# VH-VL binders against Acid phosphatase 1 (APS1), part 3

Target 1, 240 residues: Acid phosphatase 1 (APS1), of Solanum lycopersicum (Tomato) (Lycopersicon esculentum) (p27061)
Amino acid sequence: TENLNSHVFPRPLIIEYPEKQLRDELKCTTWRFVVETNNLSPWKTIPEECADYVKEYMVGPGYKMEIDRVSDEAGEYAKSVDLGDDGRDVWIFDVDETLLSNLPYYSDHRYGLEVFDDVEFDKWVENGTAPALGSSLKLYQEVLKLGFKVFLLTGRSERHRSVTVENLMNAGFHDWHKLILRGSDDHGKTATTYKSERRNAMVEEGFRIVGNSGDQWSDLLGSSMSYRSFKLPNPMYYIL

## First folded at step 9 (VH-VL; from cF with heavy chain S31R I54F T106R, light chain G94D)

Design q4
Fold by ESMFold2, look of step 13:
Structure q4 (fold): chain C 240 residues (1-240), chain A 122 residues (1-122), chain B 108 residues (1-108)
Amino acid sequence: as target 1 above (240 residues)
Amino acid sequence: EVQLVQSGAEVKKPGSSVKVSCKASGGTFSRYAISWVRQAPGQGLEWMGGIIPFFGTANYAQKFQGRVTITADKSTSTAYMELSSLRSEDTAVYYCARVSGYDYGRYPFDYWGKGTTVTVSS
Amino acid sequence: SSELTQDPAVSVALGQTVRITCQGDSLRSYYASWYQQKPGQAPILVIYGKNNRPSGIPDRFSGSSSGNTASLTITGAQAEDEADYYCNSRDSSDNHVVFGGGTKLTVL
């Protein structure tokens, strides 16, 4: 473009475009960082101005690269551990957005812009068709091969046990030691409380929680925390 | 196999201190807590305190608070218990024990040293 | 003082079943571990958690818990089971350990 003149075009298109796009992306990148480092108050929807950003992050290379990096680091840690002789070393996995992706559901619900609808989400779960997160499946298989017991600890309801088992098996997950879902006694508990109580029970049974993989801080924080925790990214929703 | 080797018997005068060592072999040292338990002649087992070497954090039973110091050296896989201001009632066998996790009260003591006899005589 | 209470002594006839109990408020929330100690020896872990038995412990040893009470059961008691038995558990908010006073088992 040798014919552009500053007197005819007083606002160079290049300057305006890079500055506006840079500010908008930085705004949302900064928001996601603050979310993922657990520095925001409880929240129910993504910011309206970041909806396109979250979509592009989730469907593009960013999400995949981050999931892969977390799972690779967890795998290196798992290989470095000398297991005890009693078969009591455990790796815990969350299910949703840790082993199984609900991205097909969220792509139809604006990637977290809609307030969570537990009735519609339950219908999606009941289909039993959530795909595996590939790098999580790789980690899962590695952890089993190394000799860890594998416990799946999910906020899903006990009434969905059968479809959850079917979905996990069809997605390539086999040979877990325990699958733990919310029972009737867990109604009304925060995820942090529920997950903590179930980890407390594991410790009281003599298990050592060596690794814990989850997409929510509520999967990882609380009582009876693992020796190492691995937080997978998920900017689409927050669970207290 | 996991083994805990303790230092030898000691005879002490009242008012002095004693430091007992406990060297672990055949297992991971830093991630497992080490507890110290004593047993006076004809008496039961009494928890004194422990340490989690990975965190360097020591905890003490209320009865021994201020008189006992528990430390660990990860490079030599050795824990130490020092009891000060000794009295005749501190005459006991002192055991170290490995806790099979990072919480002294929620995991069993799965391996024990043979004990160190400490005699405090006037 | 100890928050776990054990009977000081119990007896069992050879080949019979005996139960050794451990009582305390902490046992409503935490399992006990059980240790066997023979004269002149260090304690040995016998039972932990709900009913977990370490390698090398005979299957005649089992554990149970209900309310504030943990129990160690020996079925078919043998002469070699004559020993002192201690329970321990977690105590209070301070991440401390409490032992019971011990139970001397005599096999008749």
Scores: ipSAE 0.006, ipTM 0.608, lowest interface PAE 9.1, mean pLDDT 89
Fold by OpenDDE, look of step 11:
Structure q4 (fold): chain C 240 residues (1-240), chain A 122 residues (1-122), chain B 108 residues (1-108)
Amino acid sequence: as target 1 above (240 residues)
Amino acid sequence: EVQLVQSGAEVKKPGSSVKVSCKASGGTFSRYAISWVRQAPGQGLEWMGGIIPFFGTANYAQKFQGRVTITADKSTSTAYMELSSLRSEDTAVYYCARVSGYDYGRYPFDYWGKGTTVTVSS
Amino acid sequence: SSELTQDPAVSVALGQTVRITCQGDSLRSYYASWYQQKPGQAPILVIYGKNNRPSGIPDRFSGSSSGNTASLTITGAQAEDEADYYCNSRDSSDNHVVFGGGTKLTVL
C-alpha cells in the first residue's frame, strides 16, 4: 500500500476585497484595455469611477512597465532594420506623453477626469518644464545612433515652438531632423488628418517612415502610416 | 555610388522567353524597390512592373500580367525580369530602375540601369 | 487605368524659360517625378515630389503642381537641356506607375 502522501496544498489565503472595489477595478481595467486598443473612441474624460485607478496606474509601476516594454520592442525593431543608403529612413515621435511627460500637469488636474482646459495646459506648456519619459529618451538616442532621421510631429501650436524646443533640449532630446507643430492652416483639423498630411509631405519629399511612436492612435493612423507603429499607453485623454 | 548593372543584349525568336538581370551595387538593396521599364524604338517609357525585395512581392502592369515575372535575390542584390511569349512588339530597351521607397507609385526612380536591348525577330 | 498626358514637343530659346506640363487625374493626389532622357541614354531623375532636385541636377530645374497638372520648369535653358522629358506618377486606379507620353524639348 504505497502511502500516497496527499500533499495538501495549502489553500491560498483568500484576501476578501470589498465587492464594489473589485468590480470597479475590473471595470476600469477593462475600460483601459478597450481605450488603449482603440475599441472605445472617442471619449472626453475618464470614467469618474476610474479616477483612482488611472491615477494609480499613471504614477505606479504599471505605466512605466508598459512604456518600457513598448520602447524596448521599438528599439529591437529599429536595430533589425536595414537602413537605406540615402539617409531617408525616418522615425517619427510625438511629443506629449511620448517624449515629454505632462504627468505633473495632470496630477493637478485629476489625471483626465477633468475636462481639458486649453488655457491651463498652455500655461503648463509655456513653463517648459515637462520631464522626459526615460524609456523614450533611450529609444530616441538609439534610433539616432542607428542612423534614422528623427521627425518630431506634435499637435502643439507653432506659437509654442521656442518653449517646446527648449523643453525638449533640457529634457535631453537633441539632433532631431525636423520639429513639426501646428500652423495656422492646421487649426480645426483633427490630429489624425493633421498628422497624416504631415506624413504625406514627408513621403513626397522622399522620406521613408520606418518607425512611429505616439501615445495616441491619431499619431499613428491615417495615411502614410509607418511600417511599424508603436502605441504608448495613455488612459488620461483621447485625441481624435 | 549606386549602380545598376544589367545583363547584355538579347536576340530572341517569337514565342521564346527572355530573362534580364539587374544587379545593384553601391548601396543597400532591401530598403528600395526595383522597377522595370521598357522603351520601344522611338516610343516612350512604359512601366512593366516592380518588386520590393524586402517583401518579395511583385506587381505588374495589367498589359504584362501573366507574361512577365519579376523576382529578386537579396543575397546577390539582383533583380530579374522574365518576359515570355515574346512578340515582335516586345523589341525594346528594357531598363531596371531603383525606386527610393517601397511604394513605386509615389517614390521616384532615382537610379537607372543602362538598359538591355531585346530584339525579337523571326 | 490613369493616364498622364504631355505635349509631344516644345521649344525654347537659349537662356529662356520653358515649362513642360503633365496632366492627369492622379496628379490631383500625387506628385509627379520628372525624367530627362537623351538619345541613346537611360532616363535621369531631375525632379520629384513637391520640388525636390536630386544631387547633381542644376537649380534651373524646378517642379510645381496645380490641380491635375504637374510642371517641370527650366529657367534659363541651356543647350544640354535638349532632351525628352517624361513625367510619371501613381496610377490611382490600380496603384501602379504610369508614365506620360514624353515631351521633346528643343533648345533653339
Scores: ipSAE 0.295, ipTM 0.718, lowest interface PAE 1.7, mean pLDDT 92
Fold by OpenDDE, look of step 9:
Parts: structure tokens; sequence; C-alpha cells
Structure q4 (fold): chain C 240 residues (1-240), chain A 122 residues (1-122), chain B 108 residues (1-108)
């Protein structure tokens, strides 16, 4: 009787990952899901066990793909809108992690693992070198071309207006209708309250907030919500 | 130029219904709300309700809830207001007005129809 | 229920300034819109928002607000300004409107 060779077929290479790593990955994926869907709020820093996950996400293709997808959907929506005849249709953009990326800063600060340092961040802002989010720039240009009025509504301080303008211009952003920063009277307000008030003012001036793009739920929620809002991903920090 | 053209005068019996039309032209119908406002002889303006054609959702003043129906046809850029169970007190000029936004209370009524006179008499 | 109140009648001499006021709780939070109506005609928007004047409306018309009041001011009243003026704003409910009772302006 001839023995048949049982090893004729190649075995698939089975790569076993440590159970702990798999669990951490799943935990962090789940964590990102709940924070991005606003099911976990507020939170101060990213989980320690998710430091590597967040880093890999932010610098990897995942973040870019999600930004691109959100921007693409926003663009399609923008194109589908029949604008009014009065030029009062508005698209609102946040600035940080919406139009400009602060990833260079956060790369030096463990991508949200560290407690936020306002002094160090201010130094970064004052450099005026934040790069554009490419897909956001594309969307920005598209909505302008379509005839939307663009409002930039940021939590940055009024004292940083000049450097913010310069950074935006250098990054390729032009022709916004209005750039709104936090004044002295806005300090102490939550971002939700602050931005709601500013949107309320826009509506009272006769503008229709048709689109709203931001990386924080505080950019989107509250009063005078947009007809449609677009949440960009940001697992590094949460602003109430 | 934006224009709102309303249907002609109506004479109705008590208990009947009236349906007034408002055709919009010269603008983007879907981006604006249409409100209905009536004015009884010698009286002030009274908001009845409105509709956002884009969404197809209507809102009504509490006074008219259940008796008024506001609709819109985006294909013809026409809004309608139907008032049922007519009473003598419903004798008024009925205006349609374009609202420059979706929130009737926060946006002005920037264009008005010429009004439709509805007379309710036995 | 939110209400807006106006004086039923005011008068102004030709060339003088007159202020028509609207009062209501909603005006603490929202701007009023103002409408001019002449006999036998539909209302015409004259002022809205903080102080927005539609095209075709003379610059003698202006709007202001303070506390729970909104005001329409005519600086240099003309004879053609004689009309009824109505304010409106948001009531206590979302996407609902309330009108003031109207003010009859007589130009003397």
Amino acid sequence: as target 1 above (240 residues)
Amino acid sequence: EVQLVQSGAEVKKPGSSVKVSCKASGGTFSRYAISWVRQAPGQGLEWMGGIIPFFGTANYAQKFQGRVTITADKSTSTAYMELSSLRSEDTAVYYCARVSGYDYGRYPFDYWGKGTTVTVSS
Amino acid sequence: SSELTQDPAVSVALGQTVRITCQGDSLRSYYASWYQQKPGQAPILVIYGKNNRPSGIPDRFSGSSSGNTASLTITGAQAEDEADYYCNSRDSSDNHVVFGGGTKLTVL
C-alpha cells in the first residue's frame, strides 16, 4: 500500500496575535466608535491603551479615508441643494481639524494622550504653519463655486485672528464671508453654547445654514443647527 | 423678480371649505418657506401657518389646528391653503408670503401675494 | 403664548422722526420684522433683523432693539409713509409666527 503524501497542499500561514493586542484593538475601535458617534462624552484624554491605535489611525490611511468620505458626501449634498436667489445660503466650517490640521502638534503630544496644554498649543497656533486638510480644501472650494457664503466659526481666540487668517490663506483658503473667533465675552462659554450663539446671529441676519462641517459635536449641535451637518473624525480630543 | 400669484376671490357658505392657491415665480421655490396670513376687515395680520416645500412639512397656528391644511407642489411651485368648516369670522383677505428661510419666526416675509378675498355668508 | 404689542396709533409731523415700538418676550431673543401696509394693499417688508433694509426701501427707515422691544424708526417722515405698520417675530414655539396688533401712522 502506497502512502499518500498528506502535505501536498500548502498550509495557510496562521498568524496569531496576542490576545491582549486583539482585545486592545477591539476596545479602541469600539472606543473610537462611541466617541465619534457622541455616545461617550465628555472625555479628557484618549485611553492609555489606545495610544498606539489613535496614532496609527491618525497617521495612517484610515483617518484620510474617513475625511475624504465625509468631504465627498458633503460635496454631493452641496451640489444637490437648490440655492436661494438671495445669496443667503451658508456653509459653516470649523478650523481646527476641519480645515487646518494640527496633527504636527499632536504628533509631538502623543495624539491626545497628554492633557491639553493651552500654552504649547498657542505657540503652535502662533506659528501659523498648520497644513490644510486636502479634502476639506476641495469641499471648501466647491461650496464657494456653487455660490454658498462661507462662514468660518472657530474656537480660537480673537487674539489669534491675524495668524489664523495668515495660516488659512497660506493653506489655500480664500474668500470666506466671515471669520468668527472667540471674543473676550465668549471666554468661559462651552463651545456648543458659543457656536450656537454665533449661528443664531447668522440666522437673525437672514442667513440659512445649509451645511456645517466640523470635527467636534460642539461644532454641530445646539441651536440653529444646519440643515445637514457633517462630522469629521477626531479621536484625539473632545470639546464640549 | 419674485412674484406670488394667488387664486381669485371666493364666496363660500358656512360649513363649506375653501382652497386658495399661491404660485411662486422668479425664485427658487424649494429654498423658501411659504406662510399664510389672513386679515379680517379692519383687523390686523394673523398668521395661520406655513409650509417648507423642500421638506413638505407644515406648521399651523394653534387657532387653526385641525381646520387648516397647507400643502405645496414643488413641481408647479404652488402652495395651497385649505380652510374647512368656514364661519362668518373667516371672512378675510388671505395672503401668501414667502419667508426667506425655513424658520417662519426668524426670517422675514420678503414677498407677498396680493391677497385672496374670501367671503363667508349664508 | 407669546404676544407682541404695539400702540394702535401714532402721529408724526412731516419731516419729523417717529418711532414705532413692538414689545414682547420673544423680542428678547429674536429680531422683529416690520411691514408697511397701505389701504387695499398687501404688506411690504421694510425692516428685518438687526437693521436690514430690503432693496427699494428708503434709508429713512431703520430698525433697533432693546430688551424686550423692537422699534421701527422713520427719520424724516414723508406723506407716503402714512400707513399701518406691523411687527412680527417668533412666538414661544418653534417655527411659529406672531404679529403685533399694528400701528396706524398718521403723517400730519
Scores: ipSAE 0.383, ipTM 0.760, lowest interface PAE 1.7, mean pLDDT 92
Fold by ESMFold2, look of step 11:
Parts: sequence; structure tokens; C-alpha cells
Structure q4 (fold): chain C 240 residues (1-240), chain A 122 residues (1-122), chain B 108 residues (1-108)
Amino acid sequence: as target 1 above (240 residues)
Amino acid sequence: EVQLVQSGAEVKKPGSSVKVSCKASGGTFSRYAISWVRQAPGQGLEWMGGIIPFFGTANYAQKFQGRVTITADKSTSTAYMELSSLRSEDTAVYYCARVSGYDYGRYPFDYWGKGTTVTVSS
Amino acid sequence: SSELTQDPAVSVALGQTVRITCQGDSLRSYYASWYQQKPGQAPILVIYGKNNRPSGIPDRFSGSSSGNTASLTITGAQAEDEADYYCNSRDSSDNHVVFGGGTKLTVL
């Protein structure tokens, strides 16, 4: 009835504002989906237009709900397994973004928007103060109680063994069977190659790799894969 | 205590089929693969194939491809091997064996059934 | 299909050491498992992987691997060790298993 064209609202801005917000949200949701399904690789930084999205996901309930769900599914699987009495059933955990959170470091580096700085990251690691991922600690304790051997397989350097042990213990992780770090022989290997070779060695020793929890596809893929793998979300960085 | 209990002896005519069962006890059925191995009188062990219940997949030795079907029923913890178009040279003891993992060649056959004698004669 | 080759028969004097060998190209990549079979009985696992011995198998049984060859060694052979011995491994074709032809061990 009344002429709406005399209204002070700019028509393109009103329409563009709702459409732009929807497209930006879908773009970042879509980006995270392709990241987590291993369809976008390799990459060095998160998209600048998704910086707020990644921050809100990581500090808000989204990340926690997804971590909790993955750990719950892993726990149900672990309870369903009838372990042998030979002590050769193993659960593997990665460390960074699997047991220990580096979110305090990444919150100072725009949640993955900044190009990775290995010198600054090593300073953070050397503090030994990374907090536990709570639902991972719960899963860790459950698989130990069920009778799995627990192997920690990390891309951290052997030079950080002492501080990594201190950090893990202070965060509530105790009684792992092995802690495996990169040695001098692992220089220059991709994480996929390094992790695969260490899993091959476990199989050669007669261990069955029954479960494997990690935040990177390099933790889970390659040779001597686990019977079941559990991929924790991590949109902040990518490791080959 | 892990046990594999196989069905009883069978006498069959050439051209027919036989289905041998293998019931597992002492653990969850889907945890380990089941292999089938036969042994003709005075002969060695021969792998026929197996099934990985967790993935629902069966694998067959090339010699038996097209004649053997291996299945599993998780509700009864029982694996089955069916061999068709029987010939006199199929006279053998047929064993089921548990594989201590999901990969037939990288894990040992740690428990064996007592065997099922199948005799094929006119 | 690939083959695993075993000598058909081996003899050992009571109390002496014997090696039973298993040879094939797939053993460059995969370990063999070893099975003992007495007449009229099902096989039993005696050695797997590099040198793993199941519970209940005497420590006189050991295994080794080099190149394309796996070996089962019985140190201080006893009369009860008289049996057929089979190796198996993953064949070079994916997802398949091959057995050696078997070795009859006679304890003299």
C-alpha cells in the first residue's frame, strides 16, 4: 500500500547485509568441513575471513562438544573390545591437540592466522604448562583401566622429552607404557612417514594397534594403521 | 579360554557342496579374523581364505575363487565356509583358525579348531 | 600366489640343536609364523613375528629372520618335538596367506 521506496533504508545494503553474513558463515563452516575431512591440504594459515569463526569455535562450545563426542565414541569402542590376556593390545595417543592443548599459544597467534613460528612455539613447549584436553584425559584413564597398553606417539623432538613428561604428568597423565618422540634419525621425515615407521615397529614387536587418537590425519594414516582411528578436530594448523 | 568348535564330519558326492561351521567362544566374535585352512590326507596346510567380521569382508585364495564362500554371523559367533562343485581331491580336513588381528598375514593363527573331515566319493 | 619353500624332512639327535628354514620373497617384508602339528592333531602356534613365543611353548623354541629366510630353531631337541612344522606368511599379493610345504622333524 504505502510506497516503501521512500524509506531511508538503502535496499542493496539491507539485502547485502543478511546475504553477506550468511555467505561468510557458510564459507567458514564449509572451510572447516573440508579441513577436517582431509580435502584441503597442505595449508599454512587459516583464511583471514574465518579468523573470528575459528576463534569462536575454539574458545566457545563448538570445539569442546566435538572433542567430547569423539572421545565418547572412542570410549564406547574401547569398552566393546575383548582384550587378549597377552598384554599386546595398544591404544596410541598423539600429544599436541590430542592430550595437551596448545590453545594458549595459538590465542596469542590469532588461532592459526599467523604463519607458524617454530622458535616461539618451542618457547611455549619449553614452559611445560599446556593444559589437558579434559575429555581426552577421561578417555586416557578409561583405556588404561580397561587394560590397554598406552603408547604416546608425538612429533615433538627428543630434546623436549623431560619437559613433555613433566607437562603430561602435571596435566594428569600417568602410567603410559611408551613415550615416543622424534629422534635424530627422524630428521626431515614428514609426520606421516615418521608415525608410520613407529607404528610398523610396534607391529614388528607383536603389538596390536587397537585404537589411535589424534588431531591430524598424519597421526592416523599411513602404514600399520589402527583397527579404529579417532580424529579429533583441529582447524588451527595442518601437519603433513 | 578361547575355543573354536567346528561342525562334524561330512560325506559328500562329487558335484555337491559342503558348508562347515566354526563357533567361537571365549571373546567377542568380531574382534579377530577367522581363516580357513585345509589339509588333504598326507599333505600340507593350504589357506583357503578368511573373513574379517569387523569390516564384513572375505578374502579367498586364488585356487578357490569362485568355489568358496566364507561368511560370519555375529549374533551366533559363528563363521562358515562353503565349498561348491566338490571333487574327490577336495577330500581333506578343514580347519578354522583365529587370527590374532585383522590382517591375515601380519598376525598369527593363534587358536585352531579341531578340524572337520570332508570325504568326497561316489 | 607366492611360495614358501621348506625342506621336506630334517633329523636331529636327541638333545642337539636343529634349524628349520622357510624361504620366500615375501619374507623380506613380512615375518613368518611357525606351527607344530602332530599326527591326527590340529596345528599349534609356536613362534610368530620376529621371535615371539606364545604362553605354554618351551623356551627351547626360537625364531629368526634374515633377508628372505625365516628360521625356527629348537635347542636341546626332545622326543616330544617330533612333528611336522609349517611356516606361513603374507604372500606378495595383498590380503592373502601362503603356507610352506612343511618339514617333518624326526628326533633320533
Scores: ipSAE 0.006, ipTM 0.581, lowest interface PAE 9.4, mean pLDDT 88

## First folded at step 13 (VH-VL; from s1 with heavy chain Y102W, light chain R28K)

Design s6
Fold by OpenDDE, look of step 13:
Order: C-alpha cells, then structure tokens, then sequence
Structure s6 (fold): chain C 240 residues (1-240), chain A 122 residues (1-122), chain B 108 residues (1-108)
C-alpha cells in the first residue's frame, strides 16, 4: 500500500510584483468592474494609471474570453425561446464594439485615454475596414437561423449609412431586417433616449424585442427594454 | 391559420359559477397572451383580464377582482375564465382574444374567438 | 382608471371619407388599436400601433394620433364598412386594457 501521503505537491511559483504595480492592477481591475456593472458613470476618459491595464485587457485573452462567454449565453437563451408564428420576434444588435471592432482605431488613440475626437473617428469609420467580433458574428448567424428578425441600432450618423453597410457586409454580416442610424432629428439626444425611442417605434409596429446585445448601457436601458439584454465589455469609453 | 375555439353557451342561476374555455390552434401559444372580453346585449366591449401562459401570471380588471379567475394550460394550449357569484348583469357574450405580445396592455388583440353566450336567469 | 371616449354614432356617404376619433389620457403615451364588429360577429382588428394594418385589411383603413386623441380613417367608405368600431389602449395607471364605448358607423 503506497502511502499516498508521501506525494509532496510542488508549491506554486510565486512571482513577486512590485507593490505599486500590484496596487495599480487591483485598482484598475476594480475600476473596470464597477464601470462594466454601471456603478460608475459617467466618465470621459479611462484613468491615466489604467492605460496599460486597459491596453493589455483589450488585446489580451481576457476581452476575448468575456465576449465569448456573453455571446455563448446569448446563444443559449436564443435557442430556448419559443418564437411566435407571426415573424415579429426581434433581436437588436449595436454595431460599434458589438458587431464591429474599432480596436485598430483605439490602438492608435491610447485605448480610451485620449479625449474622443469626432473628426478622427469619422475618418476611421469612412475607411470601412473595421473587423468583425468573431463571437458576435456567430451569435448573429445563430439568431437569424432560429428565425429572429435582426435590427441593427447604432449611434452612427445617417451620412455613414453606405460605408457602414459595406463594412458590415465585408465583415460577414448579412440579412438584417433593418439598419437604424441617427437622423438629423436625433442629433443632440443622448444615446439612451435615441435608442429608447427607436425601440418604442419597433414595439408600436408590433415587434417583440426578445434579445438585445450592446457594449454600452445606453444600448440596453430606457424604454421598451428587451426581455433579456446582454452587455458586452467595453472599458475604453462610456456613452450616455 | 390561427383559431380560438371557445366552449358552448351556458345558462346559469344567480349565485352560481361559470367556466369558459378557449383552445388555441394553428400557431404558437407560449409567445402570446390571452385576454377575456365580454359584451352585454346592446353594449360595448369590456376587458375582464388576461393571462400570459408562458409565465402563468394573470391580471384582472378592478371591477372583476376577486370574482374572476383566469388560468391557462400550456400542454393543451387552452385558457380558462371562471366567473363566480353570477348576477343577471353578467349576461353577455364572452370572448377570448390572442394578444400579439406579453404586454397585453400595449399589444393588439389580433385573433378572437367566436364568443360564448352566458345567460344568467332565475 | 383611464377612460376612452368615442362618439356613439357617425355616418358617411358611399365613397366618402370618415374619421372616427377616440379620446383619453392614455393616448398621450400609447397608441390605440381599432376593432371592427358587425352584428352577431366577433371583433376584428383593423388598425394597430402607429398605423399598421393586419393582413386582409383594405388600405382604405388608416390610423393617426394627435395629443390625447387617436383616429381611424376610412378613405372611400364601402357598404361593407358599416359596423361598430372600438378603440382600445393601455391604462397607464393600472397597466390594464381599456376600451372605448364604440362608434356605430352608418354608410348612406
């Protein structure tokens, strides 16, 4: 009877980090948590001390894993829903940091450390080269296959409709029911108000908003909220 | 085609109870709500209450609170409305209607049963 | 509870336009749905939401809203349009459903 008690488990390698770095990491992790749970709002830029943290998160495995988990859960929920016979069940997607990634832009703009520049961002949008978020594309295809009507609701301006459509199609997104952008009358409205009004209009047309995916709380909260909403992570910027 | 089939006409004495059934066919049941609406002879439509079968939760008009019970059986796609302590004033045609959403206060009644006549007489 | 009011009766000449109006506080926040009922028959949905027609409803039926009012308009009334018309909407205070008193439309 080999005495199982003789197995000395190797001690885990303890990597000592400078105390300051550990404190900053903890501060930034905590900051990201309260931001993503909508307990800290509004904010204009990421904390200066969290610049490296946000960068490492966005380009590292953490961001991808969280996107994957949220999308997987959304997919399971979508499969569990018994759709109506009238074709009026809707899934809403935001575009920026939901279907398309603007990470190439933000990599050149310090991942949210810089004050947002409308002109420079518009130039980026006009290039129409934003890549797809892979997990979101998978979810998108799944909900279409299940029979949902897909609405794309974005804060982008109507003037960018063509380039947005081209970008979405090139990224693999097809067969949406409707793409909604900000019109001239929507300028000056908060994202929450704008998107609430658009959701209200959907309901008044007889649609049922079953799912809603977005990276901002302003995508999800307000009037005519979805039966279930899915918040994708985005610690780079906050939209009211 | 979506159809709502209601139970047959009822004749009841004052003080008794009546239970009307509404069976849905030709579509899904769980995605929608069912409302009950009655109409007295020569009068308008009156909402009594509704149920969301998916959740099993019912709501009632204040006028009928405590006297009406609305239930649903998902396995048979059937909704029920029971009205107790019947009075002569309860003589009416009772309709079930499908509501095209779970918010039956906001969505339209897109399909209706043919109605069930309930007569209350001594 | 909120109430919806309708004129009890209106008339229209064949081929002419008629508007049936529903009024109530709930209509400030919510759209009305409209139902047609002929004698001895169950109601039929004719207009819902902002201005939506169910399948099978003629395009001569349309809906509109303003302030605390909603209106059903029949453009080019036909003989078969003679019926009772009811509006309903959400009772915002109780989250219940309220019906108007109904309007009897006579086609002359």
Amino acid sequence: as target 1 above (240 residues)
Amino acid sequence: EVQLVQSGAEVKKPGSSVKVSCKASGGTFSRYAISWVRQAPGQGLEWMGGIIPFFGTANYAQKFQGRVTITADKSTSTAYMELSSLRSEDTAVYYCARVSGWDYGRYPFDYWGKGTTVTVSS
Amino acid sequence: SSELTQDPAVSVALGQTVRITCQGDSLKSYYANWYQQKPGQAPILVIYGKNNRPSGIPDRFSGSSSGNTASLTITGAQAEDEADYYCNSRDSSDNHVVFGGGTKLTVL
Scores: ipSAE 0.637, ipTM 0.853, lowest interface PAE 1.0, mean pLDDT 93
Fold by ESMFold2, look of step 14:
Structure s6 (fold): chain C 240 residues (1-240), chain A 122 residues (1-122), chain B 108 residues (1-108)
Amino acid sequence: as target 1 above (240 residues)
Amino acid sequence: EVQLVQSGAEVKKPGSSVKVSCKASGGTFSRYAISWVRQAPGQGLEWMGGIIPFFGTANYAQKFQGRVTITADKSTSTAYMELSSLRSEDTAVYYCARVSGWDYGRYPFDYWGKGTTVTVSS
Amino acid sequence: SSELTQDPAVSVALGQTVRITCQGDSLKSYYANWYQQKPGQAPILVIYGKNNRPSGIPDRFSGSSSGNTASLTITGAQAEDEADYYCNSRDSSDNHVVFGGGTKLTVL
């Protein structure tokens, strides 16, 4: 003898996840790991089979969770540092994909499938409307509150100084000690060489580079490296 | 503001050991390296080694390798230098100095203790 | 050898300019730091890096470097500048520190 509701139970759910899509996701997660650990450089575009993966990572919670985790670790380190009494303790930030997000540009350029177009990117930069990366803004504010001098060290050109300043300020960043951009003397240098030379100059002036936040290994590696470096994820492009 | 206070003078016999302390105040201890430098009577400055208290790692000049041990106690902000198998030529003033960063050779020694005289005599 | 060589003694007349030099292969790659030591006292830092002066050091002290040589220059030397002067730098082979032998400056 049955109760009235026994006849309305649905059939068991059959959940099918296409085998190809499961393998493509695993392939792409492993690809991102080896890219972010600097094992596949140099490269110019993301793999075509990973385009959907990169989009979902960048616009979904994955990217945000990972940048939040890196910024949280950097914040804990910064709080553990007792500053010297000479005002010579420095935190360095890169700008693009570290403080300012170019995701609006890259969403119109297939999240890294298109070979970099410096003319179109310059037009985007010249709009001055890149949003802040929220957890980076939080870290930036904490580092200033703790008493570090903040240096912004970017591969952007000096010709974009005014729009970069305006964009940073509108995005909530202010009170940096120096904003360092590529000058004419930096033409043809890799980012690793350029950033190393500018860090060498900081050490020559007696600064201690205590922390360094960047999305590219070229922001972090080379000479006069910081005491601690914090690598933010960026699977959309690679800079030598 | 930064002050390095060293332990008092010591008289030692050849073959014994000496341990000199260096207590830091008025500044950060764990983030800066501490170097030990000695100066024999009428002679110049000689680097013996140093320690980076944050990592607990010590480095020694080759001349003193095997005879010198440098340690740090972060809870008391004190560095120590112990020199063993003392000889008469180890008679010197022993200084501790703060290195203004974590690379002994790339940053200057910006604050110095007043020195500890160690006399090795028969 | 990672030695730093300094002249053992230099004299300067009151109010005149003097240069104290420090030479060594390490100075091709690393800057020298300069320390002043008066009798019975600990050394004090007077110049570091290329030409940086700590707070409290008179502006008559300056530094320069070229090739394997670093120099400490005192312009308008005063009686209180009479002291021993030492350079130090990084040993390029073992991440160690090397000091010069020291220069005794006499102000006449």
Scores: ipSAE 0.012, ipTM 0.595, lowest interface PAE 8.4, mean pLDDT 88

